# VHH binders against UDP-D-glucose 4,6-dehydratase (TGDS): the designs that were tried, part 6

Target 1, 355 residues: UDP-D-glucose 4,6-dehydratase (TGDS), of Bos taurus (Bovine) (a6qlw2)
Amino acid sequence: MSVAGRAESLGPPDSFAKRVLVTGGAGFIASHMIVSLVEDYPNYMIINLDKLDYCASLKNLETISNKQNYKFIQGDICDSHFVKLLFETEKIDIVLHFAAQTHVDLSFVRAFEFTYVNVYGTHVLVSAAHEARVEKFIYVSTDEVYGGSLDKEFDESSPKQPTNPYASSKAAAECFVQSYWEQYKFPVVITRSSNVYGPHQYPEKVIPKFISLLQHNRKCCIHGTGLQTRNFLYATDVVEAFLTVLKKGKPGEIYNIGTNFEMSVLQLAKELIQLIKETNSESEMENWVDYVDDRPTNDMRYPMKSEKIHGLGWRPKVPWKEGIKKTIEWYRENFHNWKNAEKALEPFPVQPPFV
Short names: E, the ipSAE of ESMFold2; O, the ipSAE of OpenDDE; V2, 0.75 times the mean of E and O plus 0.25 times the DockQ between their complexes.

## First folded at step 1 (VHH)

Design s07 (framework vhh_sonelokimab_d1; at its last look DockQ between E and O 0.01; V2 from the best seeds 0.00; counts 0 for: pae O 15.9 > 2, placed apart)
Fold by ESMFold2, look of step 2:
Structure s07 (fold): chain B 355 residues (1-355), chain A 124 residues (1-124)
Amino acid sequence: as target 1 above (355 residues)
Amino acid sequence: DVQLVESGGGLVQPGGSLRLSCAASGSTFSSYAVGWFRQAPGKEREFIGAISGSGGSTYYAVSEKGRFTISRDNSKNTLYLQMNSLRPEDTAVYYCATDYEGKIWYSSTSYDYWGQGTLVTVSS
C-alpha cells in the first residue's frame, strides 16, 4: 500500500492518526477500497457513508465489518444538515467520494435523479468538507466525461464532452469540485477511470450482466452492432490507483486511471459464452446472443492516456484472463449478494429501489 | 513450453495474397487453441482470428471476415493463415499464439505462448 500515513510498528493505536470518509462504501469500487484501507491502515479510522440503494450491499464489507478501525454510517449526501453534522462530529481528515448514481441506461429515463445525487450531493459534500478543513478530497469521476472518439486519445487536459445524462452529471460535479481548488485552494483531486469490473458490481452493467444471464441460461442482449468498445480495469488495479493518488496526487490535479486493454461488447459476449457455456462452437455461441435496438446515444470508444498516473508509479497489473475468471467464479457463488439481483437481468430495469 | 515459429511473411502488392505458417514444437499441440494476431507499427496487438485444438471452431475478427482463412494440420503441428485481398492497412508483424486451456481469447494478454512474428508489408 502507498497512501499517506502507515500503520505504526507497535500494536493498534489508542487513537487514530487519520479519519477517512468513504462515500458510497457499500457499493462496487468503494467497498474494495474500504477493505484495503481497513486491513492495511489499522491506525486510520475508515468511515463508510452509504444510503444503501439497490446497488449497495453491506455483504461487500463482511470480512472487515467487525474491525475496530471501521465504522458504518447510513446516510444521504444530499441531506445538507446531516452532512454538516457528520463533519462536525467525526473529525474527518480525508474524503474519498464514490457515491453516485451510475447506470447509464437509467440516466436517460431518470436524468433529474442523477443531477440531484451526483451534482447537488457532491456540492453539499465538498462544501462541508471545505468548511471542516478536510486535508484532502478525492472526487471519483469517469472517462465518460470526455465523450466518445474513434481516433483521439484523451489526456486530462482534453475538453469534457459528455454524451449521456450520467456523464453530464459527473462532468458538472467535477466543475463544482474544481471550483473549490480554484477559489480557495481546497485540496481536491479528481480521478477519471475506465470501466471497472470485478466482484461486488451490481449485475446491471455489461460484464456482470452477461455473466449472470449466461449462468442463468439466458441470452446476452447486445445493443446495436456490439462493435462499441470499452476499456476494462479490474477492481484491485483501480483500488491501487486510488491509493497511489491518495498518497502522491497533487492538489488541484486530475488523473486518468486507464488501461490500453480494450474489448468490444460483441467480443466480450463471445468470450463469456465460451467460458461459461464451455463451447468453442461459433454456431452455438450465436444462439446465446440477441440483438436489441441501440440506446439513444452509444459512444464507440473512450480512449484515455494515463501518463500522469504512470508517472506516480501506477500501472494495471491484473491480466484480463485472470480478472475475468475470478469475476465469473464470484458471480457463480454470489449472485444473491443483492436482494433484488434478478431485476438487473431485465433488458431495462422497471422498478429501481430509489424510484 | 510450446515453441512457435511464424513464416511466410514478405512484401506484397495491394490486392495480393499471402499464406502464413505457424510451426509448433514442444508439448501436445492438438489440445491448444491458437490465435493469430498482428501488430502494426506503434499500435497494440490486434486479434485476427483463432482456431480450436480440434480445428472444429474458427473465429475471425469482424473486419477480416471473408478475406482470411485459418486452418490447422495437427499431424504436422502447423497452423496456416491464408490472407486474400490484402490492403496497405494489413501491414504488420503477424503472430501466432496458443492457449493451454483450449479457449479462444480476443485479448492478446490471455494467450500463453507466442511466436516471434513474421513481417507482412502491403505496399504499392
Scores: ipSAE 0.092, ipTM 0.629, lowest interface PAE 6.9, mean pLDDT 85
Fold by ESMFold2-Fast, scan of step 1:
Structure s07 (fold): chain B 355 residues (1-355), chain A 124 residues (1-124)
Amino acid sequence: as target 1 above (355 residues)
Amino acid sequence: DVQLVESGGGLVQPGGSLRLSCAASGSTFSSYAVGWFRQAPGKEREFIGAISGSGGSTYYAVSEKGRFTISRDNSKNTLYLQMNSLRPEDTAVYYCATDYEGKIWYSSTSYDYWGQGTLVTVSS
């Protein structure tokens, strides 16, 4: 029995070796990270903070939702008082910051929302993590911060030249994260990933959108010529990269997480049509493609060097054929993982005309 | 259980032409799509193009379109890559490859069976 008049701390168990906060954990990449951490690190307490926006799904976490080393907290990273309280009550040791508004096309329509969530929200989170004396803060950024290049491969020393509001918001958020390292030697690490594909992705991005369109007997909508290319990395490979950075990444450093696997949107469409519609005829494939206006214009390429993280011992290992077949199978069974999945297949609103 | 053997590589002058062959043995040849890839020293494997089992569909990388032509002769179990207007940057080891299911892939990592390669050197 406790002595009368003594204050006792009521909080989560202190039996775990580390307490890890993952923001945006009901989303695509972060859900794979949580599944891996919960299954492979039973001595870590994994705390998922997610506001559950339109592209999130708790079904992404069904396999681990009842594990003793996992908990879900619904909340917004932009709520500064709530975030500060969360760090105090949960006693966070490590932060993996995935929470962001990520849709590039949407960023032109809702540019201020991107600034609010990605910049202000990240500033709130890194400030609270610093005050709580977190031992590692990993910020998840994008290859789009470099801008595009037809010839040059970007390394981590390359200047940031973002060309859309999403990329601009991520670049600005990096500046706030980096300032905590420069000013306080707060142990932040920044990662910049290529395009990721795999299960759990809300089907508004090119790979899951084309898969879902084709599985619903609808045509792939190609913006412009389809000659723009992207580098693709399978979801579990990017999780291995984050684990590598978590264990071996140096505070204050930036790590590109990329792959040499590059495809054009047109090549991707043709390959998916072959796999899903079981055709190998050029004329039949043309029946599954529609060309639409390239508005707004996207960069042609986002090429990155990833030699720095290779030095830590990480390389992508999932072959494209294995990854894409697993992804196709997952969407066939799980399209209604989101209640609003049909909306992902519709075209985005056009920008209103200005004079 | 498809075995592929490339041949026809060698030294050519810039602006010259060369035809590579890929001889196949094993399972029914006309059931398999075949891709052509190249790898320059110290570089990644690059997709050149692919042809369906029947020969009715042919796919090319944008950079090679118009200079390279892929064809097949199923009666001889042989595929061909006709290369025209060759440039020094075309210097590479050239490979033919098949997928286990006979599908066409743009990624080199998606092919299961590979030949040993044939070296093409474009001088100067």
Scores: ipSAE 0.413, ipTM 0.781, lowest interface PAE 3.0, mean pLDDT 86
Fold by OpenDDE, look of step 2:
Structure s07 (fold): chain B 355 residues (1-355), chain A 124 residues (1-124)
Amino acid sequence: as target 1 above (355 residues)
Amino acid sequence: DVQLVESGGGLVQPGGSLRLSCAASGSTFSSYAVGWFRQAPGKEREFIGAISGSGGSTYYAVSEKGRFTISRDNSKNTLYLQMNSLRPEDTAVYYCATDYEGKIWYSSTSYDYWGQGTLVTVSS
């Protein structure tokens, strides 16, 4: 019996082949994803849902704002009525869920907000997507769900052991997403990425913050000793990973998106100082560094195995030297894209642990 | 595995016309969208346009301004690119490509199968 490949009847000439909902699209990684989707998939309608929080900027999407296959909708994923109506109206085929509270330091202070947005919001979204019978739901998680490790690399089967409220909320949301696969065989895919850097990131994270501080002739604030290391992926490489997962990712599976490039916060500061201040003098570099109290919990490393996504044909391509230079250059011109960018440069008050 | 073979390239004068062909192997050609790309020396591969499996839908890069027309004959497993009003800047190797999912993509990286290409030279 010849499985007659159902010729997807291309609807009337004005019909898009697929409608993709991207949540958090005015943010960092998601904005790159949307730009890529709009440009590279002209037969897809890309719907950007964002509540436009403090770290969001529509300037990140300026290059595609007038494209016919792009639509922006302001809204909150925590509004269950709104989300339901959205799915009914927009006829969504695919969901890429990036919307989240992501600032780890803030998560210690506003932990319940993180739970509400990241867990409850995700639950609302995946429920609505399931009801709407979307064909694929990609949840964007983080390597931090594994917790810290010095010696052991985490694979996709490693237990989740989050050590901060952000990671906990992301991990909890994963459980909800995965449950839809387990219960209903709803086609979900979960990704866990290392740290991402590049243009469009609100300057509260270590790389954009250090860049912005230095460009404003301010000192880098290193938490603790600065010996903690992170793996850094350039934004375009991560987008390619998501595209790979979108195309080749198997429903019900988890994919780590990692890199072998690892750097300490201290080394990062030094390199940025060298690049931005154009100095090779160690003594001079010290003038651009301040040490502040460490986070209540600061994992030393998040080593991950990425063989699974490598098997799909993805590899990081952008070298650090290239990516960081592009990033530095972008922030020189685009720091003002956010109204509250200056606030991000202030040291985050580490509230003493509630004793 | 789908095999694609481009043909019809050659030397043409400015203002001239050329029709390229892309022959596909296999019985499932009609199920796949197929695109045309070109790559000039020292430049990146650029999207020209694509056509749906049925041939009912076509998409073109904005830069082509109607000079290029894509068609297909599924009975012959062949894709065509009609190029009119050719210019020196159209000099490139032209490629046909198809996606395993039968989708239309702007990005060259989204296509799974490629032909060897055919050279088009526009010169007086």
Scores: ipSAE 0.000, ipTM 0.210, lowest interface PAE 16.0, mean pLDDT 89
ESMFold2 (binder alone), look of step 2: mean pLDDT 75; pTM 0.766
ESMFold2, look of step 5: ipSAE 0.028; ipTM 0.560
ESMFold2 (binder alone), look of step 5: mean pLDDT 75; pTM 0.767
OpenDDE, look of step 5: ipSAE 0.000; ipTM 0.214

Design s08 (framework vhh_sonelokimab_d1)
Fold by ESMFold2-Fast, scan of step 1:
Structure s08 (fold): chain B 355 residues (1-355), chain A 125 residues (1-125)
Amino acid sequence: as target 1 above (355 residues)
Amino acid sequence: DVQLVESGGGLVQPGGSLRLSCAASGRTFSEYAVGWFRQAPGKEREFIGAISWSGSSTYYAVSEKGRFTISRDNSKNTLYLQMNSLRPEDTAVYYCAARTYDSYVPTTEGEYDYWGQGTLVTVSS
């Protein structure tokens, strides 16, 4: 009855076709990736490795937590002995590496933690994956590795000029990943995404922080002038980009995953005030904005070209108006997805909770 | 509501250049992604190119990349299409179209909410 003639078995008859390791899977983007993989690829075994730090929540995975093709393992990518053992026992075929410290403002206070997790942890993971002979390793990087520009759009051949410790740690991790391709022809692919927004994001980043502040009758806190711009991409669109790279991405290549939707922080604040406070009065909107001193470095724009991934058949599909409304509605219902979400709303610098 | 008015069409000899303008009125122009489409006699409407609300990102139809350049001036509420090395096959009614800004620059006819009436470009000797 089934199309058995198309089935190619590389293991026992009852084994999964592929075993996929997703690091940081209880976090924002990786949780959406896991939900998609578990639901749409029931013949793949999806293994979530997460240490469950302050920004992670297993509630992000409630809809698939009991599926037979899903497994959670609590552990730290920096534990080299544990990681090596995990690859040996779980027989990993594919790695999707999302696990990282991502809070830019925090990286100025805790720079060594960002180096340890993002650089050392990534080196441990790619080394173990290479030794285990995985067939594809996708490293999730950031548009911030390019640095900022007012007049130039960066493509994948552009030089990396990071301006903060988070971006520096991601750029350094890329170098370790890329060296495995250069030296061993180990099949790595690097992705660099624009700012992602949507459900499941710990509310320390601009969009969910402003939404949550306004929903708690607090003002949007704008660093500097608010004239700095960012490009925003909805969470499910970035998952489709990762699936496209997984299926069609070429080993050794880098893919920008961006959007043409660019908005200043001030424009973002005003739109969120309009949507959440239901006011059309400019004078009333100004009452919901406070300005604070800028961080030590803050790039004005992170403009990227994404023509390379468009050639693979991916384009963002979710309109901003739809995505932002879904995001606002999600935070109204799910702010307590994290036990100490209120700490995310505190002014910079924010210290992660040590429990 | 947004009203779009195209101008700059006319008769041009092959190899010539022409700049089309699209003036927007109504809502703030800077809140819209805008694009150019054309419809040749007896053919379906085709995408030429589009530009994001901020002007930072542009997309072109593969066949027209290099000959046509899209730009916008938000201070003048105007969209431009610079057309170079024109051919008889470029003869068409050219339309500008706008959509409230989105997570992407629209490239298909069905994604645009507001349309101009079109301006005729004839490329003939």
Scores: ipSAE 0.000, ipTM 0.218, lowest interface PAE 14.5, mean pLDDT 83

Design s09 (framework vhh_sonelokimab_d1)
Fold by ESMFold2-Fast, scan of step 1:
Structure s09 (fold): chain B 355 residues (1-355), chain A 121 residues (1-121)
Amino acid sequence: as target 1 above (355 residues)
Amino acid sequence: DVQLVESGGGLVQPGGSLRLSCAASGRTFSSYGVGWFRQAPGKEREFIGAINSGGGSTYYAVSEKGRFTISRDNSKNTLYLQMNSLRPEDTAVYYCAAEHIQYGTLPYQYWGQGTLVTVSS
């Protein structure tokens, strides 16, 4: 490091105020986070670590790929030797940990992989970050760790009751992250977000899948009755929440990042059919819906209180009508953002996990 | 830990049937989930179907559902793919693969050498 009164350093000076590692940065939410950080914090070095799995695309980062304060490193968080070397070489100050297997339906057939990537991978990463004396580690978790409820809104003190292997793996990873706070006072923060929608999402999840199916003249595939509800948060709003937590979040704390906007899968399908097929006829809308067997487990609601993060000054800003129109337009122009996008549109038969 | 060798490929007429076999070496095969994949020249490798270690659960890609059936015989360390109503677009090299789910690896850890299936008149 250079000091006052020193003419030269022993090596080239690092001029960046902070060096930020973002894992999974070619994915959906993390790519929006990287774009925001690179554009708004030119004095921060932003390092993207991504293994480039099936749902990732470097096209998500095309607008900032040539910026001086950005670099991409291809690698796997589960490679413990590589991860430790990365922290030493890159001199990481802050970690934003998004890298995970997130496909709930896939978790029923690949449960052990979800444990390996989400639990072991997170443990490798938090261990290396602790050894490197990182000043802030943000773990990105999910509202699904609470399990569902018809009657109760969950706050950050509520017990975790996961009902699928994805949620179970995220809950277990939280325990490893939290143990570093309890044992070492290592400055971790855990976030739990509602369902996020917007540009850059591989079209296997309900919103981009239904949009893409309808844009290709195919029917929306509804699991079970379609009466299950989800709370939806637009991608740029969730980025603002992460920036708020990064700036004002207290080490050792958990923050719910939710919205009061709740919609059933059936209501979502009908609204997308109206917007994309330009029909108001109920009879015509029925032609664009197919019902399929439900998942082994499928919670009816994931209601969360987000009063804690509201106290930090964050609230969602993008109205649903605006966000959904922007999302529809993005998929119309960018469906082939992934080489295998058509595969995402196939119905996914739900099977018990391989044992 | 396991080695895989495919067999049963060959020339077949459109509408015909073929049964592919995949022979595994060693006693560890019964602990693995296994699957079938195919790859045509100039195209990406695609998933066909998978079967769990006990043989009681199967999963198929939608594009092949109803025409192809996967099965296994752990006493013979063998995986099978029964292919019916074959089409010219089914022409590809067919691979078997084994996934040791306890190690958490994706994609499948162990791959065979492939067997060529040609569907033409």
Scores: ipSAE 0.000, ipTM 0.117, lowest interface PAE 20.4, mean pLDDT 82

Design s10 (framework vhh_sonelokimab_d1)
Fold by ESMFold2-Fast, scan of step 1:
Structure s10 (fold): chain B 355 residues (1-355), chain A 127 residues (1-127)
Amino acid sequence: as target 1 above (355 residues)
Amino acid sequence: DVQLVESGGGLVQPGGSLRLSCAASGFTFSDYAVGWFRQAPGKEREFIGAISGSGRSTYYAVSEKGRFTISRDNSKNTLYLQMNSLRPEDTAVYYCAADLYKPSEVYFTDSEDYDYWGQGTLVTVSS
């Protein structure tokens, strides 16, 4: 469908209507966002700022890398002098802030790095955006900021009670972002998303890890009992949510971006074994599952309500059956999208090498 | 011939309870996940809950969680929906649906993923 604001011109404009900074754009979700913006908003200049950490890949942006309304800049959001210079030279109008450390298991070992990147880096970025008089700043947060619950469903007014260092760093970053709205009426919007799956995801997370393990004739490694559940959104549906928030989101507001589709890790493993190994036997499925030590903390559920964004006109559209089939096929062809993808399949925690 | 037949709908007062049944035939009921959906006038079909073939796994839409309970009796080829603390906004036609894609413990929440549907049973919550 055509998006609002797309120019009907025969070539690129002499000047752009808006200049959009996307942080972490070579990563999973942000790469889909960039592809959509570059293709559907040729009158916008899309600037990708990414430090190219282990889970990023420029191959995620191969289809749009040569477009005249796209620019890649390699840099770190934590470099305050560089970030300030970037806003001054590129004349940024809009910020979509995806850049973060997201690996929950790693956050237990490297908690200070998560604080540095997710909190300090976000503070640097929102400060520079405020000084540059940016007209919209969207902060991408997580449903994990609520903490887990078996009986309570969270809406945007619910208190934040994070239970791991990743979620804690995201909750703290939200506080810095919200303080700019409260103190300066700087136009920030916060989003909190369910788990996202789809192409471009470095295979350390449950869906792409299990797909890749099974495609390499290895067993799904389940942390703890596998009875913990997660809600899953397909990558293109999340992009449509961000476009909806960009167009209709109100400054100072928070929007949950969720789905009612909830699966346990054990059920997810069984579904993937059925689809990839083509077996319906319970005993054969058990041959493709190994149980490993649980995380120090691992919430059972992250249930949240998304009626607020439904009021803006967004609902998820991609059925699980379609999305998971597309995801399986993508990893079959594109596992080597990352040079170190095989390391993602190793059990965590990683032991130090022998001296 | 695969067939799903809902029953148990009717008029109930706010705060009341109602139990819906769905009689299944034409397939090995215990091997497949089945679910409940509803549709209010002028709205899309809304997912309510699903249950795996074995009955070990259940999933509920967040709006219905805690008030509705899905269960099955594989010996009778029957799916049930127990509805408690009913509200006027629960007024809808309730449908049972089966996903015969593959025997498994998994299930889908999107109505487009279900192959077979019953004719529906009307539930009206009004004083």
Scores: ipSAE 0.000, ipTM 0.148, lowest interface PAE 19.5, mean pLDDT 83

Design s11 (framework vhh_sonelokimab_d1)
Fold by ESMFold2-Fast, scan of step 1:
Structure s11 (fold): chain B 355 residues (1-355), chain A 122 residues (1-122)
Amino acid sequence: as target 1 above (355 residues)
Amino acid sequence: DVQLVESGGGLVQPGGSLRLSCAASGLTFSSYAVGWFRQAPGKEREFIGAISTSGGSTYYAVSEKGRFTISRDNSKNTLYLQMNSLRPEDTAVYYCAAGRDEYSFSTWPEYWGQGTLVTVSS
């Protein structure tokens, strides 16, 4: 929508105005952020730190991998010695922290891994960034930190009541990030996003999983009743939100990045069946749905107010009908973007044996 | 002014049955999906089940093991919950709720009843 940030820089290629570290950049959301930054800000050096875990793919970055203002570094945010060395050698000005374990179902089985990566890793990173005197640190959190509500919309002052190990790890990481603002006035900003959908997402989350299952003639697996709702935000809209926070976000503040577009898992399944299987028959659509045991905890809704970021000039602009069609087309062509994509389609254990 | 009024709650012995009703007024009942929730003291509100606008489709929490049945009568603007083989852990305040077009990107639910207490004890 704005062309101002796309003006060509007049400086020499060996002199960069800012050096930006993006963690987890071969992953879903961060790869879109990197593509945007590399293409639209040629006077910024964009440094991608990623350990290349199962959900990452360097193919997400093929279009910009050879650009002179882009650098990939393979490494783990939990490696404190390496992270400190990286900040010293690369002279980082800005940090965009996306690196995390995000799979809610997996967090019930591997809760300590989520604590290690999301909490310890974030603490290592914010500590190193503070020692390096970076000018802005953006922590990417989740609407799930609020817990669910059937009748209330959460704003940034609402208490955090996480109900699963993933959300708990993100809430705990926020506490470490926020403490650096309180103690040192270190310029951190926290964002809490609705569910994001679009190209580049490893197909373990509801939208790409259902798309991929249906494209392989398998049924959508719905936890519980499918009446739980989620708010969905298209990948390019969330990138615009992060750019807005980079330019206008105030240190020490939290920004909800949400959308009013809310739908149930059951409605999502029906719409995807209709689009992919090309049927308008409700009886035929029922043949493409299986109900599975509910999660140990599964919040009904994650409603957020996003008036604060609206005040900065951001609003989502991609309509659902447009975004979902682009997403379906992308997975049809790019399912093998990951070597183990078929593994993502397997059901995860829910409600382990009692006692 | 939309109103949902639950009735049929009370004290019941373990193994017993209860039928709850929810009478709706101030809305076009046949245009709303409706359902039941419960809340035990000191615990969060729990979803039980829902029924589509026409009554042709019902959705239950998988863990109910067929003990609860939801039905509706659009001619009487009434929602029902049949509860069988009741256990002490079913003790809760039971709420009916209504949502307009939740399957069509609407907020769920828009309207809540005041609740009716069900106590399962000897």
Scores: ipSAE 0.000, ipTM 0.204, lowest interface PAE 19.5, mean pLDDT 83

Design s12 (framework vhh_sonelokimab_d1)
Fold by ESMFold2-Fast, scan of step 1:
Structure s12 (fold): chain B 355 residues (1-355), chain A 125 residues (1-125)
Amino acid sequence: as target 1 above (355 residues)
Amino acid sequence: DVQLVESGGGLVQPGGSLRLSCAASGRTFSRYAVGWFRQAPGKEREFIGAISGSGDSTYYAVSEKGRFTISRDNSKNTLYLQMNSLRPEDTAVYYCAAELTYEGSDFYTLPQSYWGQGTLVTVSS
C-alpha cells in the first residue's frame, strides 16, 4: 500500500481511495493500527467502530482524533441491523477486525459474553462485509487457538485445540470467517498473534499490571511458580505485521505473527523490579513478589513458527530492552489514561458466581 | 508428556554436599524454565530456585542463595541442584518441576505443572 500515500497528493481528497473499518479501535493494538493508518495513508478514510468497553480509551487516539481522514462511531458489532446500515452508509472497502473480549481469566467468569461478542459479533460483521462486497477482511485471532504441545512448534496448518473459553471463542469465530472463503471465495485473511506489549494496554495484563503495581509500591502477584513462559511482540512491530498482511496477504490464508523472544513470569517480575525499583539485591526483589494459590487447570506453551509472514517481508524490529523501557515510561506518565485504572490492579476473582 | 525423574538424594552429614539430578523427557524441554522445590515432613512445599531454558538466568529463594546452585545441560535434557553446607533443616523430599503455560492474552492463565516423584535428602549425624 505504498502507491496512495507516496505516489499521490497528500492533501485531503474529494473522495478517499479506500475506506477502512477498524473494529475495537479505542483498544490496545487497534489504536496503534489506527494511528499508523491515519498518519501514513492520508488518502484512506479510517473508521473506528468501538463500543467503548472498560479496556478502551479514546485518549489512545488523541494525536489523530481531529484528522480529516479519521472518524469515530460508537456501536456494537453484535447489533446486526446497525452493522448492516454502517457498511451501506460508510461504503467500507477493507475490514480490520480487532473487536473482542480478550481477558482469558475473565472468560472463566463471563464465558457466555465471550461467545456472544467473539463468535456472534464476528459472524454479524463478516456477513455484513460479504454483503457489502468488501475487498479484504482481516480477522485478528490468537496463538491460543492451537492449544499447547510439548513436542511441536505450531504452523498455520496445525489443528486448533483451544483449552479456555477465550481461545474457544476465537477458534469458533475463525471457523465462521473461514467458511465465507470456502463458500463464497470472500477475501478473508486470518492472523494469529503472540502476546503483545506496549503503550495503550489496559493494565490488567501481566506486563502493564506488574509495572503499575510496582510504580504504586505494590507487589507483583505470581500464580503458581512463575515458570510459565510467553513470547512478546512490541505494539509497533505487530502493526507492521498487519500492514504487511494488508498489502501482501493472500485471500484464504492464515498468518502466524510471532517472535522468538520468550520470558517466564518470574523472570519478567525480576526484570521489572530491577528496572522500576532500581535494585540488584535478590533479597530486596523477594520483597516485591507475592505467590498466589495455583488453580487446578491445564495450560501449555504456544510455540509458533512465523516463517510464512517472514516470506512476505516482515520481521520484528524492536528489541525487548528498548520496548520494555518505553513501556515502563509510558505507564509512569499515563496510568490515568483510563478512569478505572486502579480497578485493573485488583486481584483476579477466585471463582465465578453461581447464579 | 513430560516425565521428570530426580536422583542423587541420600544421607549426608551436616556441612556436607550433594548434587541432585533431574532427567526430563520431551524434545522441547530446553526451551522451558524449570525449577527445584522441596517438602519437609509436616511443612508446605517450598520453592528453591529456577533456571531459564537457555541457562543464562537463574532465580533463587533468598534463603538458598549462596548455598545452592542450579544448572542445566540441555544436550542431556538434565537439570542439576548443587547443595553445599547442608543443615538438618534441609532434610526434605526434593522435586524438580517444569511449568508449561498457555500463551494467553495475559500471564494469569493457569500454569500446567509437571512434577517428578521426588528424591529424599536426609541431613543427620
Scores: ipSAE 0.000, ipTM 0.142, lowest interface PAE 19.9, mean pLDDT 80

